# VHH binders against q9p7j3: the designs that were tried, part 16

Target 1, 174 residues: q9p7j3
Amino acid sequence: MILPLFPETQVHVFVYENVSNCAAIHEQLISQNPIYDYAFLDAATILYKKQVYSAIIRALEDRRDEQMKTKTIHSEVILSLSPKTEISSAFRQFSMTKKSKNIVVVKIDSKLTEEEEFERLDKLVEGNRVEFSDEELQKLIDFKVLKKNYKLDPSTLENPLASILSSIALRGYS

## First folded at step 1 (VHH)

Design c45 (framework vhh_7yz9_2)
Fold by ESMFold2-Fast, scan of step 1:
Structure c45 (fold): chain B 174 residues (1-174), chain A 119 residues (1-119)
Amino acid sequence: as target 1 above (174 residues)
Amino acid sequence: QWQLVESGGGLVQAGGSLRLSCTASGSIFSEYYMGWYRQTAGNEREWVAFISSGGTTTYADSVKGRFTISRDNAKNTVYLQMNSLKPEDTAVYYCAAGSRYLHPKGDYWGQGTPVTVSS
């Protein structure tokens, strides 16, 4: 996938359901094993493809402007999903936990093709890959988690896209 | 607000030992991941050791078997016991609290304590 604002940057997004080894992956992420240099998100927090793309664009803008708040572009994606710039809170809200069942995995600046990244991730993730689509994401979302993370009111929950994107965009202002 | 204060740095001969301490103010210390990072002049901060709120520890490959991280939640203190020190361990050591991924731009950082290991 090519982003209009970052045409040189290769981006791959993978969705896995029914993952059985999240605890093992979590331990590798805590130890910062470079093999696991991806953004591992809890699918319970992601409703739309545009939500993920907006966070990726924000992270890439921060890298371009030498304004990154975290060590890697992938951790910056996780931070960028949060409406506020507090690293610990963002990770608690959006990153995969050892109890997660469904995950969204983002890879930026891959030197591998999407197919090669899939083969690599298939060795790391014990789960079923599904299409990265709004339809599949809507099967995995937890609306109570989404509401809490973005402070959505009941009236907004019927169509939350604009509110989510505004929350991400407003954090990018200043 | 949190404040992290490191102590225990200094000069030590290769093969020697040193213990770093980091004391935090604040009521939520026991809920946070704590870690040690180090930085050499001209290089970015690198992760050294990490301890979870539950006491699970992880170490960078360069220090495994030589360094031990521990915490005392009653004293709001995290420790780094450094054994079999090498000249390559010379750096400014930083205590950090916050994110489970422990990033250089984490929520809470100490001021750093220098460690020099002579050959």
Scores: ipSAE 0.006, ipTM 0.197, lowest interface PAE 10.1, mean pLDDT 81

Design c46 (framework vhh_7yz9_2)
Fold by ESMFold2-Fast, scan of step 1:
Structure c46 (fold): chain B 174 residues (1-174), chain A 119 residues (1-119)
Amino acid sequence: as target 1 above (174 residues)
Amino acid sequence: QWQLVESGGGLVQAGGSLRLSCTASGSIFSEYYMGWYRQTAGNEREWVAFISSGGTTTYADSVKGRFTISRDNAKNTVYLQMNSLKPEDTAVYYCAKRTYGFLSPQDYWGQGTPVTVSS
């Protein structure tokens, strides 16, 4: 994918369902294994492609402006999904856990092609790769988790896109 | 120009030990993740161990408890101490630096140092 504001930045997004080795991946992330230098998100928290893209754009803007709150661009993506700046809360809300079953994986600044990243990730993730599409994401979302993470009321829950995108864009700007 | 030079490989019997060294040219060595990969004929290169600029280490499951990675920033050198070697550790070992969140292409790899472990 090419982002209009960041056309030279290589971005890949992957979706896996029925992942059986989330506990093993989680241990690698805690140990800071550089092979696992990706943003691993719980798919239960992601409803739209635009939600992921907005978080990526926000993280890239913060990197460009030397305003990143975390140590890596991938952790900044995780933080950027949260409506607030609190790092530990953002990771609890959006990152993959050892009990996750479906995940969204983001890679920024890859020197590999999308196909080469697929080959690498398929060796790390024991699950079924599916298309990164709104249709596939809607099969994996947990609306109770989404409502809690973005503090959605019943009136916005039926069409939450604008509220989610505003929450991501307005984080730390008030 | 960035250059990595590996040394210390050789023939060793199972249960033995070897210490690999990799010396880098460059004034900013201390700022990079440095690590070791290995490759067996017909297979892709697999990572073995990495060490951060601050000294934090990570290891592949196959070598945990047997291999130790360390660095000496004053000498621009990264080391791999290999203990309790097994025949399946036989491979060409490559030193690498990490850039752009993932390993840069082959241009940043060294020439490799072969390790053969006999049964």
Scores: ipSAE 0.000, ipTM 0.124, lowest interface PAE 13.7, mean pLDDT 80

Design c47 (framework vhh_7yz9_2)
Fold by ESMFold2-Fast, scan of step 1:
Structure c47 (fold): chain B 174 residues (1-174), chain A 120 residues (1-120)
Amino acid sequence: as target 1 above (174 residues)
Amino acid sequence: QWQLVESGGGLVQAGGSLRLSCTASGSIFSEYYMGWYRQTAGNEREWVAFISSGGTTTYADSVKGRFTISRDNAKNTVYLQMNSLKPEDTAVYYCATPHRWGYSKTYDYWGQGTPVTVSS
C-alpha cells in the first residue's frame, strides 16, 4: 500500500483471528526481538481501516517533522492511536497482550513485498489471516474497550468514526 | 542499574577479522536479547546482529555469512566476530538491548560504542 501523502513509504496491514500463540509473541515483544519489529495491535481496539491509516499517517507526519516520541515508527503508530501523548498508556490501551485472540499487524518501511511479509508473519503468528476490511474488523472489535480508549459518549457509540479520527488527528490537543 | 561496555574496536585492513566484546553489569543478563548496532557518519544507527537468551541468532542482510554473534552468560558478555571485513563496515559499533519499544520497562541501552575502521 502507498499512502498519497507519503508515496515513498511502503505500508502493509494484516489481520489475524483465532491466534493461539499470543503469549509467545508477547514474550518476543517484551524481549524486543527485532524479527518482531511490527506494530502488534489487539483487534479488540480497532473498528475501522481508517482508524489504522489515520494512526499511520500521524506517525509518519511526526517522523517527517522530527517530533516522534517513541524509539521506532511502529511504536509511534501505537502511540498515535491514543488520544493522549502518553506512551505507557497507549501501549496498555492498544497493543496486543498475552490474552489477545485477534490481532492487527502493521509494517512500515518494509523492504519486502506484501506477499513476502505475509510468508514471514505466517511463521510467527499461529492464526487465520482475514481481509483487512471494516467488515472483518467489526467481527473482532470489543465496543467496551473502544468506548473506554476514546472516551466515547453513549450518544456517539452508534457512529464513532468521526470522533475516533478526530482524537487521532488531534492527539495531545483535545 | 544496567550498563553495557564495548571493547575490541580498531583499525583493520579489508579482508581481515576483528572481535568485539560487550560486557553487561547486572544479574539478569541471561534473560535478555542482546545485539550489535552500528552507525556511520550521516546515517541512523542500524542493527547488525541479535542473539536471544537461548542463543538463537539473527543477522542483517549486509553481514550474513561474515559476522557471528555469540554470548557467554557466565561472563555477562556478548561478542561479535567480524570476518571478511569490507570498507563499508567502517562504523562505530554499539552493544545494545533492542530499542525499548514500549512493551517492556525492564532496561534501556547503556554503552559508549567502539570504533571500527576498515582500510581498503
Scores: ipSAE 0.059, ipTM 0.436, lowest interface PAE 4.6, mean pLDDT 82
Fold by OpenDDE, second read of step 2:
Structure c47 (fold): chain B 174 residues (1-174), chain A 120 residues (1-120)
Amino acid sequence: as target 1 above (174 residues)
Amino acid sequence: QWQLVESGGGLVQAGGSLRLSCTASGSIFSEYYMGWYRQTAGNEREWVAFISSGGTTTYADSVKGRFTISRDNAKNTVYLQMNSLKPEDTAVYYCATPHRWGYSKTYDYWGQGTPVTVSS
């Protein structure tokens, strides 16, 4: 897909359920295997498409403004999901772990069609792709984790999206 | 436990049309992705089309503009309308469900397949 604010940047987002090889993927990421040049998110931490898009946009803006805090655009996406400025915290909060079961995979600057990218990614992920939708994400979310990550309380839980987006947008502006 | 039963295959002339059907016996059909694959002798199965629970469709490049996948949740059935058929479309067509998944390397359930032969 193309984001309106970044027409020259093609972005793809995939959601995988029942992934059996997250540990293996994690090892590849640690080893910085270039084939795994994606943002691998724990789906348990993602509730909305707009949450993901907001993080992507934030990362792209950071890159545009030469204000990236992390090494890669994909790591910046992970950071951008977090209301915290600490990179390590962001990764602990939102990145795929060895124990993850469901993941959201983001590709920035893709040169391939969505289907082509999927074919490529599908060789890496031992799981099943589901639709990238709020409905599907809602099935995968861990609300305890979500509440913790964004410090949601009973008042903000009435409109979690607003709170999440605000947290993403206002990171570093306390 | 799911059972998939394909139907609608047969012999057709190039340029002709066929409509395949796949009836699923699984529960909560409306929540599951459904798809079509095809396989020729000596070759691996290739995906043809998928349809999400919400009706989002995906097609292989080779069939885009010619094939249409659809579903009737009330009938637990997925369809593949094949128009402008070509000899290269000749294959055994299989229905598959990757559960709620649109794509997968492996599937839990496959149909028996329905043969499609397109003559020149």
Scores: ipSAE 0.008, ipTM 0.268, lowest interface PAE 9.9, mean pLDDT 89

Design c48 (framework vhh_7yz9_2)
Fold by ESMFold2-Fast, scan of step 1:
Structure c48 (fold): chain B 174 residues (1-174), chain A 121 residues (1-121)
Amino acid sequence: as target 1 above (174 residues)
Amino acid sequence: QWQLVESGGGLVQAGGSLRLSCTASGSIFSEYYMGWYRQTAGNEREWVAFISSGGTTTYADSVKGRFTISRDNAKNTVYLQMNSLKPEDTAVYYCATVYRITGGKTYQDYWGQGTPVTVSS
């Protein structure tokens, strides 16, 4: 994918359902295994493609402006999903856990094509790859988690897109 | 709320050894990732060693080969064995539960109160 203001940046997003090895992946992430250099998100927290893209754009803007709060672009994506600026809270809210069942995986600055990243990730993730689409994401979302993470009222939960995007774009200013 | 209690600090001469312990209460300790951190006067807390729920360990370059982190899940305790101590290891040592490690930075939730270690030349 090509992003406005960042046409030089390669971005790939993958969705996996029914993942059986999240505990093993989590161990690799905590051990800083470079093979696992991706943002691994719990799909229970992601409702829209635009939600992920907005977090990626915010992370890239912060990197461009030398304002990253984390040490990697992938960690900055996870932070950027949160309406709070507290890093530990953001990771607790949006990162894949040992008990996750469905995940969204983001790769930025890849030197590989999308198909080559699929081949690599399909070896690391023991689950079913599905299309990165609003339709597939809406099958995996947990609305109780979404409501809690973005502090949504029942009325905003009926059409949460604008609220979510504002929370991501205005993090620290709302 | 979780309580982390550190012990084992003290005064030791350069080249000596100390073993720090950190015991957790009131939670399912075995599912948490644990880290040891240290802080010197005027500096931010820095990461020293990390151990996963499964026992995988990582170390800061400054302590690699000298320090060993381990855990005993039956006792809800994590240990830091410190060998070949140097004056530069003088700090207050903290244990913490760890959520993430990325790019040389760690993210933690629960902290112990700290145990002081002084290494004399």
Scores: ipSAE 0.000, ipTM 0.142, lowest interface PAE 16.7, mean pLDDT 81

Design c49 (framework vhh_7yz9_2)
Fold by ESMFold2-Fast, scan of step 1:
Structure c49 (fold): chain B 174 residues (1-174), chain A 121 residues (1-121)
Amino acid sequence: as target 1 above (174 residues)
Amino acid sequence: QWQLVESGGGLVQAGGSLRLSCTASGSIFSEYYMGWYRQTAGNEREWVAFISSGGTTTYADSVKGRFTISRDNAKNTVYLQMNSLKPEDTAVYYCAKSYGRLPWTSGYDYWGQGTPVTVSS
């Protein structure tokens, strides 16, 4: 996928439903296994493609400006989804857990083609890959989680996309 | 171009039950979150219950354990079974398709006309 403002940056996003090995993946993430250098998100937190892309763009801007708060570009994507600039809160809110069932996986600056990343991830993730589309994401979202993470109020909100994107864009730089 | 038609409201005694129905016209009913909201005069519409395309349900704390939302995708219909009704449940009840499959929304043109429910003591 070609991003506005970063057309040379290779980005792959994969969506998996009914994942049976989230606990095993989570253990690999804790052990910092370099094979698992991806942003592993709980799909319960992601409603729109633009939500993911906005977080990726923000992370890339922070890297360009030498203002990253986290160790890797992939952890910066996770941070960038949060309306707050608190690393531990962002990971608690958006990262995959042992109990996750559906996940969104982001790879930035891959040295592999999309097909090669697909083959690699299919060996790591025991689930069904689905299209990265608003339609598929909306089947996997948990609305209570989304409302809590972005402080959504139905009485003030005409379109949640605008509020979510504003929350991502308005997190502060240090 | 969605049209929602609510029915089943009326007058009921406290402790009684009502079943509300909402029939939707549209080609993709089964793919959307459907919800019930209610409104009293001078107040904003408040969410009551939601149901996902897959049948996962959630409820506002004020109705949890008393109300049950369900759907019949073959009939493009969503239901709200209301048990142990209280005078505080008196409101106009609205059926809504969620925007972007979110279970809540601000008043859109495709909201139904509502069905009034009055619960007497």
Scores: ipSAE 0.000, ipTM 0.104, lowest interface PAE 18.5, mean pLDDT 79

Design c5 (framework vhh_7yz9_2)
Fold by ESMFold2-Fast, scan of step 1:
Structure c5 (fold): chain B 174 residues (1-174), chain A 118 residues (1-118)
Amino acid sequence: as target 1 above (174 residues)
Amino acid sequence: QWQLVESGGGLVQAGGSLRLSCTASGSIFSINAMGWYRQTAGNEREWVAFITSGGSTTYADSVKGRFTISRDNAKNTVYLQMNSLKPEDTAVYYCAKDWLGYSTEDYWGQGTPVTVSS
């Protein structure tokens, strides 16, 4: 996909449901195996495509402006989903865990095509690929988790998109 | 379980140098990547430098060419040599085991403050 503000940057987003090997993937992420250089998110935390894109754009802005708080662009995406910028809290809120069942995977600056990334990821992830769409994401979201992560009240929870996007975009700005 | 103890911070004038040290106790230092992070008042921690178990180094753009990270596996210590210091380098500096945050265990030291005067 091509982002309007970053047309030179290759971005791929993948969604997997019913993943059986999250514990094995998690061990590879802890060991920083280069083949796993992706952002691995728990799908329970993602409601909209725009939520993911907003975090990607924020991470790319921070890289452009030499303001990254984390080691890689992929860890910066995970940080950028959080309304309060603190690395360990953001990863506890949004990253996949050993207990995750559905995941969203982001790749930035891929040297591969989308199809080639699918072939690679299908060897790493033991689950079913689904379309990256609002419809599919809404089947996987946990509203209790979403409410806690973005501190949504009942009125905001009925239409959370604007609140979520503002939390991502305005993190760290007065 | 790991304990990390940072030292070497202080007050220095712009253009000066400081060397920070971080000593680890507990589990296996020699097979783990180590990094330095910093936090300024009102801002979150940002990555500064990283060194792998094998000694390969990476630096944030803001410090590249001025800072050097190194390690002594016999002493379980990682160092940050900071040269050509600028007022904007003023921060509390933290040593960390460098995995990407996916672990439930965060190993941070208490930090060592660095103040760079104009």
Scores: ipSAE 0.100, ipTM 0.515, lowest interface PAE 3.9, mean pLDDT 83
Fold by OpenDDE, second read of step 2:
Structure c5 (fold): chain B 174 residues (1-174), chain A 118 residues (1-118)
Amino acid sequence: as target 1 above (174 residues)
Amino acid sequence: QWQLVESGGGLVQAGGSLRLSCTASGSIFSINAMGWYRQTAGNEREWVAFITSGGSTTYADSVKGRFTISRDNAKNTVYLQMNSLKPEDTAVYYCAKDWLGYSTEDYWGQGTPVTVSS
């Protein structure tokens, strides 16, 4: 897909459930295998499509403005999900772990169609692809984790999306 | 909502072979793992084999070396080639969306019965 404000950047987002090889993927990420050039997110931490898009947009803006805090655009996406400025915290909060079962995979600057990108990614991820939708994400979310990550309270639970997006947008300004 | 339709079941003698097919409706077949389960009366369904969207396969210990799961994405079909069948393999065989199985009936077909006579 193409983001309106970044027409030259193609982005793909995939959701996998029941992934059996997250540990293996994690090892590849640790080793910085270039084949795994994606942002691998723990789906338990993602509630909305707009949450992901907001993070992507912020990462792209950071890159545009030469203000990236991390080494790669994909790591910047992970950071951008967090209301915290600490990279390590962001990764602990949102990145796929060895114990993850459901993941959201983001590809920035893709040169491939969604289907082609899927074919590549499908060789890396052993699980079920599901639709990237709020409906599917809601099935995978851990609300305890979500509440913790964004410090949601009863007052913000009326509109979690607004709170999440605000947290993303205002990171470092609280 | 997609549908799963199993076929290929029947009566076979011990030591014989049978090939089951499961055809899925919809366009999401190629992006989903598929699995085979079997169930006997009064027992819980047990997984038999599954194949990921990427083609990785896993088998229950009881069928390793005898059963082969495969898929044809162009036909939206998953297959279970069953060789060296045993009476213990007698069951209704179901295909499912993934190897964990779903309790929701939407993720199961009607099943195809397999009877292996001694």
Scores: ipSAE 0.000, ipTM 0.217, lowest interface PAE 14.3, mean pLDDT 88

Design c50 (framework vhh_7yz9_2)
Fold by ESMFold2-Fast, scan of step 1:
Structure c50 (fold): chain B 174 residues (1-174), chain A 121 residues (1-121)
Amino acid sequence: as target 1 above (174 residues)
Amino acid sequence: QWQLVESGGGLVQAGGSLRLSCTASGSIFSEYYMGWYRQTAGNEREWVAFISSGGTTTYADSVKGRFTISRDNAKNTVYLQMNSLKPEDTAVYYCATRHPYGLKSFGSDYWGQGTPVTVSS
């Protein structure tokens, strides 16, 4: 995907369900193995494509403005999903854990095509790839987790998009 | 603040073995991921091996099968057992603590001073 505000930035987003090796992937991320330089998100926390894109745009804005709070653009995407600037909390809320079953994987600044990234990720992720679509994400979301992460009122949970996007856009300003 | 003190480096002949040790001071050793990095002449610093607080290990392809990382949480020590050493393993080896993704405000990375390892042909 090409982003209108960042037309030279290549972005790929992949969704995997029924992943059996999340513990192994987590250990690779701990060691900062450069092969695993992606944002690995727990799909239980992601409801919309726009949610992921908003976090990506916020991370790219922070990089452009020299305001990144984390070491890499991919960790900045994870932080940017959080309504707060507290990094450890954001990672506990949104990043993949050893016990995750469904994941969303984001790659920014790839020099590879989407197909080449898929071939690479297929070697790293032991799961079933599904389409990055609102329909597929809605099968994987945990609404209790979503409500807790964004502090949503029960009445907002049935149409939370605007609240989620505002939380992402206003992180660090509210 | 944590200190990492490395020992065990030196000169060894190709095909030989060497064991590096890194002892951490401070109360957070058991909560942190521990690892080894190396810097070879003409190259940037690269990771070698990592071990989680629970003992799960990860290795760079270049050392997999030859090096073994382990830890002793009671002694606040991490070890790197280096077997079948090659001249290309000649480097300064650094002990480090890491957090997933290198989050600066969650857990700062701590580095040792480095210990040189020279493998003669």
Scores: ipSAE 0.000, ipTM 0.212, lowest interface PAE 11.3, mean pLDDT 81

Design c51 (framework vhh_7yz9_2)
Fold by ESMFold2-Fast, scan of step 1:
Structure c51 (fold): chain B 174 residues (1-174), chain A 122 residues (1-122)
Amino acid sequence: as target 1 above (174 residues)
Amino acid sequence: QWQLVESGGGLVQAGGSLRLSCTASGSIFSEYYMGWYRQTAGNEREWVAFISSGGTTTYADSVKGRFTISRDNAKNTVYLQMNSLKPEDTAVYYCAAYRGTKWLPSHSYDYWGQGTPVTVSS
């Protein structure tokens, strides 16, 4: 996908359900294997496409402004999903773990087409690909996790999109 | 295969000291990076201290100067020496381990212990 504010930046987002090798992927991430240079998110934390795109846009803005707090653009996407600017907290809240079942994978600055990235990821991820759509994401979300991550009260849970997007846009600002 | 078992928790008075131990089953403890986390009811696990395979230590601001993390690779054990304890330190303390080259956030830890409760009375 092409982002209006960053038309030069290639962005690909993939969704996998019923992933059986999350422990193996996690091991590669902690060893910093460059083949796994993606943002691997737990799908239990993602409710909307706009949530992911807002985090990507914020990460790209921070990179443009030379204000990144993490070492890679993909780590910055994970940080940008969090309402707080604490790296440890953000990864705890949004990154995939060895116990994850469904994942969202983000690739930025790929020189490959979406189809070529699919072929590469299919070799790394043992799960079923599904469409990156609000409909599919809403099947994978854990509302208890969402409520905790964004500090949602009962009134906000009724219509969470605006609150989530505001949290991403206003992270670190009172 | 890998298990982490914490011990040493209990009741202690404010200003007192307590030493937590975390013993790992498994033959390659020296290659793992170890951390201590704590959790109060209703809150997420909070990072407390970290020690790398090479012995480099890092501490959360809330415990810096009061807590010391150390390891004994011959015993497959990591320790948390807690001095000048405050009621605010009351929590369930968790040991965590991962294999890697840099400190990573808690979600990246491969193994967690069951937790050991620490209660600091006023």
Scores: ipSAE 0.000, ipTM 0.104, lowest interface PAE 14.2, mean pLDDT 81

Design c52 (framework vhh_7yz9_2)
Fold by ESMFold2-Fast, scan of step 1:
Structure c52 (fold): chain B 174 residues (1-174), chain A 123 residues (1-123)
Amino acid sequence: as target 1 above (174 residues)
Amino acid sequence: QWQLVESGGGLVQAGGSLRLSCTASGSIFSEYYMGWYRQTAGNEREWVAFISSGGTTTYADSVKGRFTISRDNAKNTVYLQMNSLKPEDTAVYYCAKGHYRSPLFGTKQYDYWGQGTPVTVSS
């Protein structure tokens, strides 16, 4: 996968459904285990591939410009999904929880190939892997959660993508 | 190839109103963020207003409450309605095609194809 603004940056995105060990993964994340250095997102919050890519690119822009607000590029991806610059709020809205069932996992600057990351993640995540596609994401989204996180109303529901991407791009500026 | 054609600028007295238009030709308009920037003599270009393809708007503090940005995707046009104009609003106004992954602030975040439209507000 190629990001137009960062063609040299390796980015891998994986989707897992019916994950049974989210509590164990969450425990590893709070202990800051470097093996779990990924952005673990709740799939209930992600509707489009472009939503994830938009957050990744915003995080990479902030890193390039030395303006990251979090300690890792992966935590910056999570922050970048939120329309506000409040870190704790962004993590509550988008990050995987102990009760999550479906997750989106992002890896940036991997030293491994996509296939090797895939094999590694399959050992960490106890769930069923599915294709990272709008079609699969639409099966896992919670529209009530999406509407709340991006403050969507009925007038934007016919094209929520544009509103979501605008919110990500304008984080902290509106 | 994209072309942006701005119109609607001119001379107006303080307290007056102007409506700027920017019509795009070439590529598909509806997928892109659109914005207005302005440049005063001797200064760098500054952001004024931004609109997403879905109609979400953002404004610079200096124009908030006075200016309104809107778009008509069927006409490939973005508008800037300027009310309660001040001498400080005197500038050349540029229509810009943005990238959805970049914030409004900062220079070089947008492709500028228009020649700009001058606005002069007399005191």
Scores: ipSAE 0.000, ipTM 0.098, lowest interface PAE 19.1, mean pLDDT 79

Design c6 (framework vhh_7yz9_2)
Fold by ESMFold2-Fast, scan of step 1:
Structure c6 (fold): chain B 174 residues (1-174), chain A 118 residues (1-118)
Amino acid sequence: as target 1 above (174 residues)
Amino acid sequence: QWQLVESGGGLVQAGGSLRLSCTASGSIFSINAMGWYRQTAGNEREWVAFITSGGSTTYADSVKGRFTISRDNAKNTVYLQMNSLKPEDTAVYYCATRPEYLWGSDYWGQGTPVTVSS
């Protein structure tokens, strides 16, 4: 996948449901195993493709401008989903946990082809891959989690896209 | 930018105490395990103690019972309380971070010399 604002940057996004080995993946992430250099997100926090793309774009802008607050572009994607600049809070809110059941996985600047990433990731994740689409994400979202993370009221929850995108784009401006 | 700034080293007599401090700047402290290492001339760095983001501690056998590692998350600071110091504790002490979610090289401080006289 190619982003209009970063056409030279190769981006892959994968969605897995019914994942049984999240605890094992989490241990590998804590251990900084290079094989697991991806952004692993809890799908309960992601409602739209545009939400993920906006976070990726913000992370790429911060890398371009030498303003990254984390060590990797993948960690920066996780931070960029949060409306606040507090790293620990962002990771607690959006990254997968040992208790996660459905995950969204982002790879930026892959050294492998898309097909090789598909094969590799399918070996690491014990779950069912589904299409990265708004329809599939809507089946996996937890609206209670979404409301808490972005501080949405009931009226905003009926059409939250603009509020979520503004929160991501305006992170750090108040 | 991320930096680790160490303080508290010096000269102390055997049986004495020192408290080392390491303050992290930037935004890495709250999510990272923090540790202390030491190095004597001609030897590799050896780990001394570490503390996880949640406060769980581990110690090298050589210092267990004499050294205590702690952290103050509000101050972005990790401490090493060194009691019952021995001449063999003489070394340069380094603060380091072991990132829990971040990739790349560990961050190291510049080192703080500790000399324990007989």
Scores: ipSAE 0.006, ipTM 0.150, lowest interface PAE 11.1, mean pLDDT 81

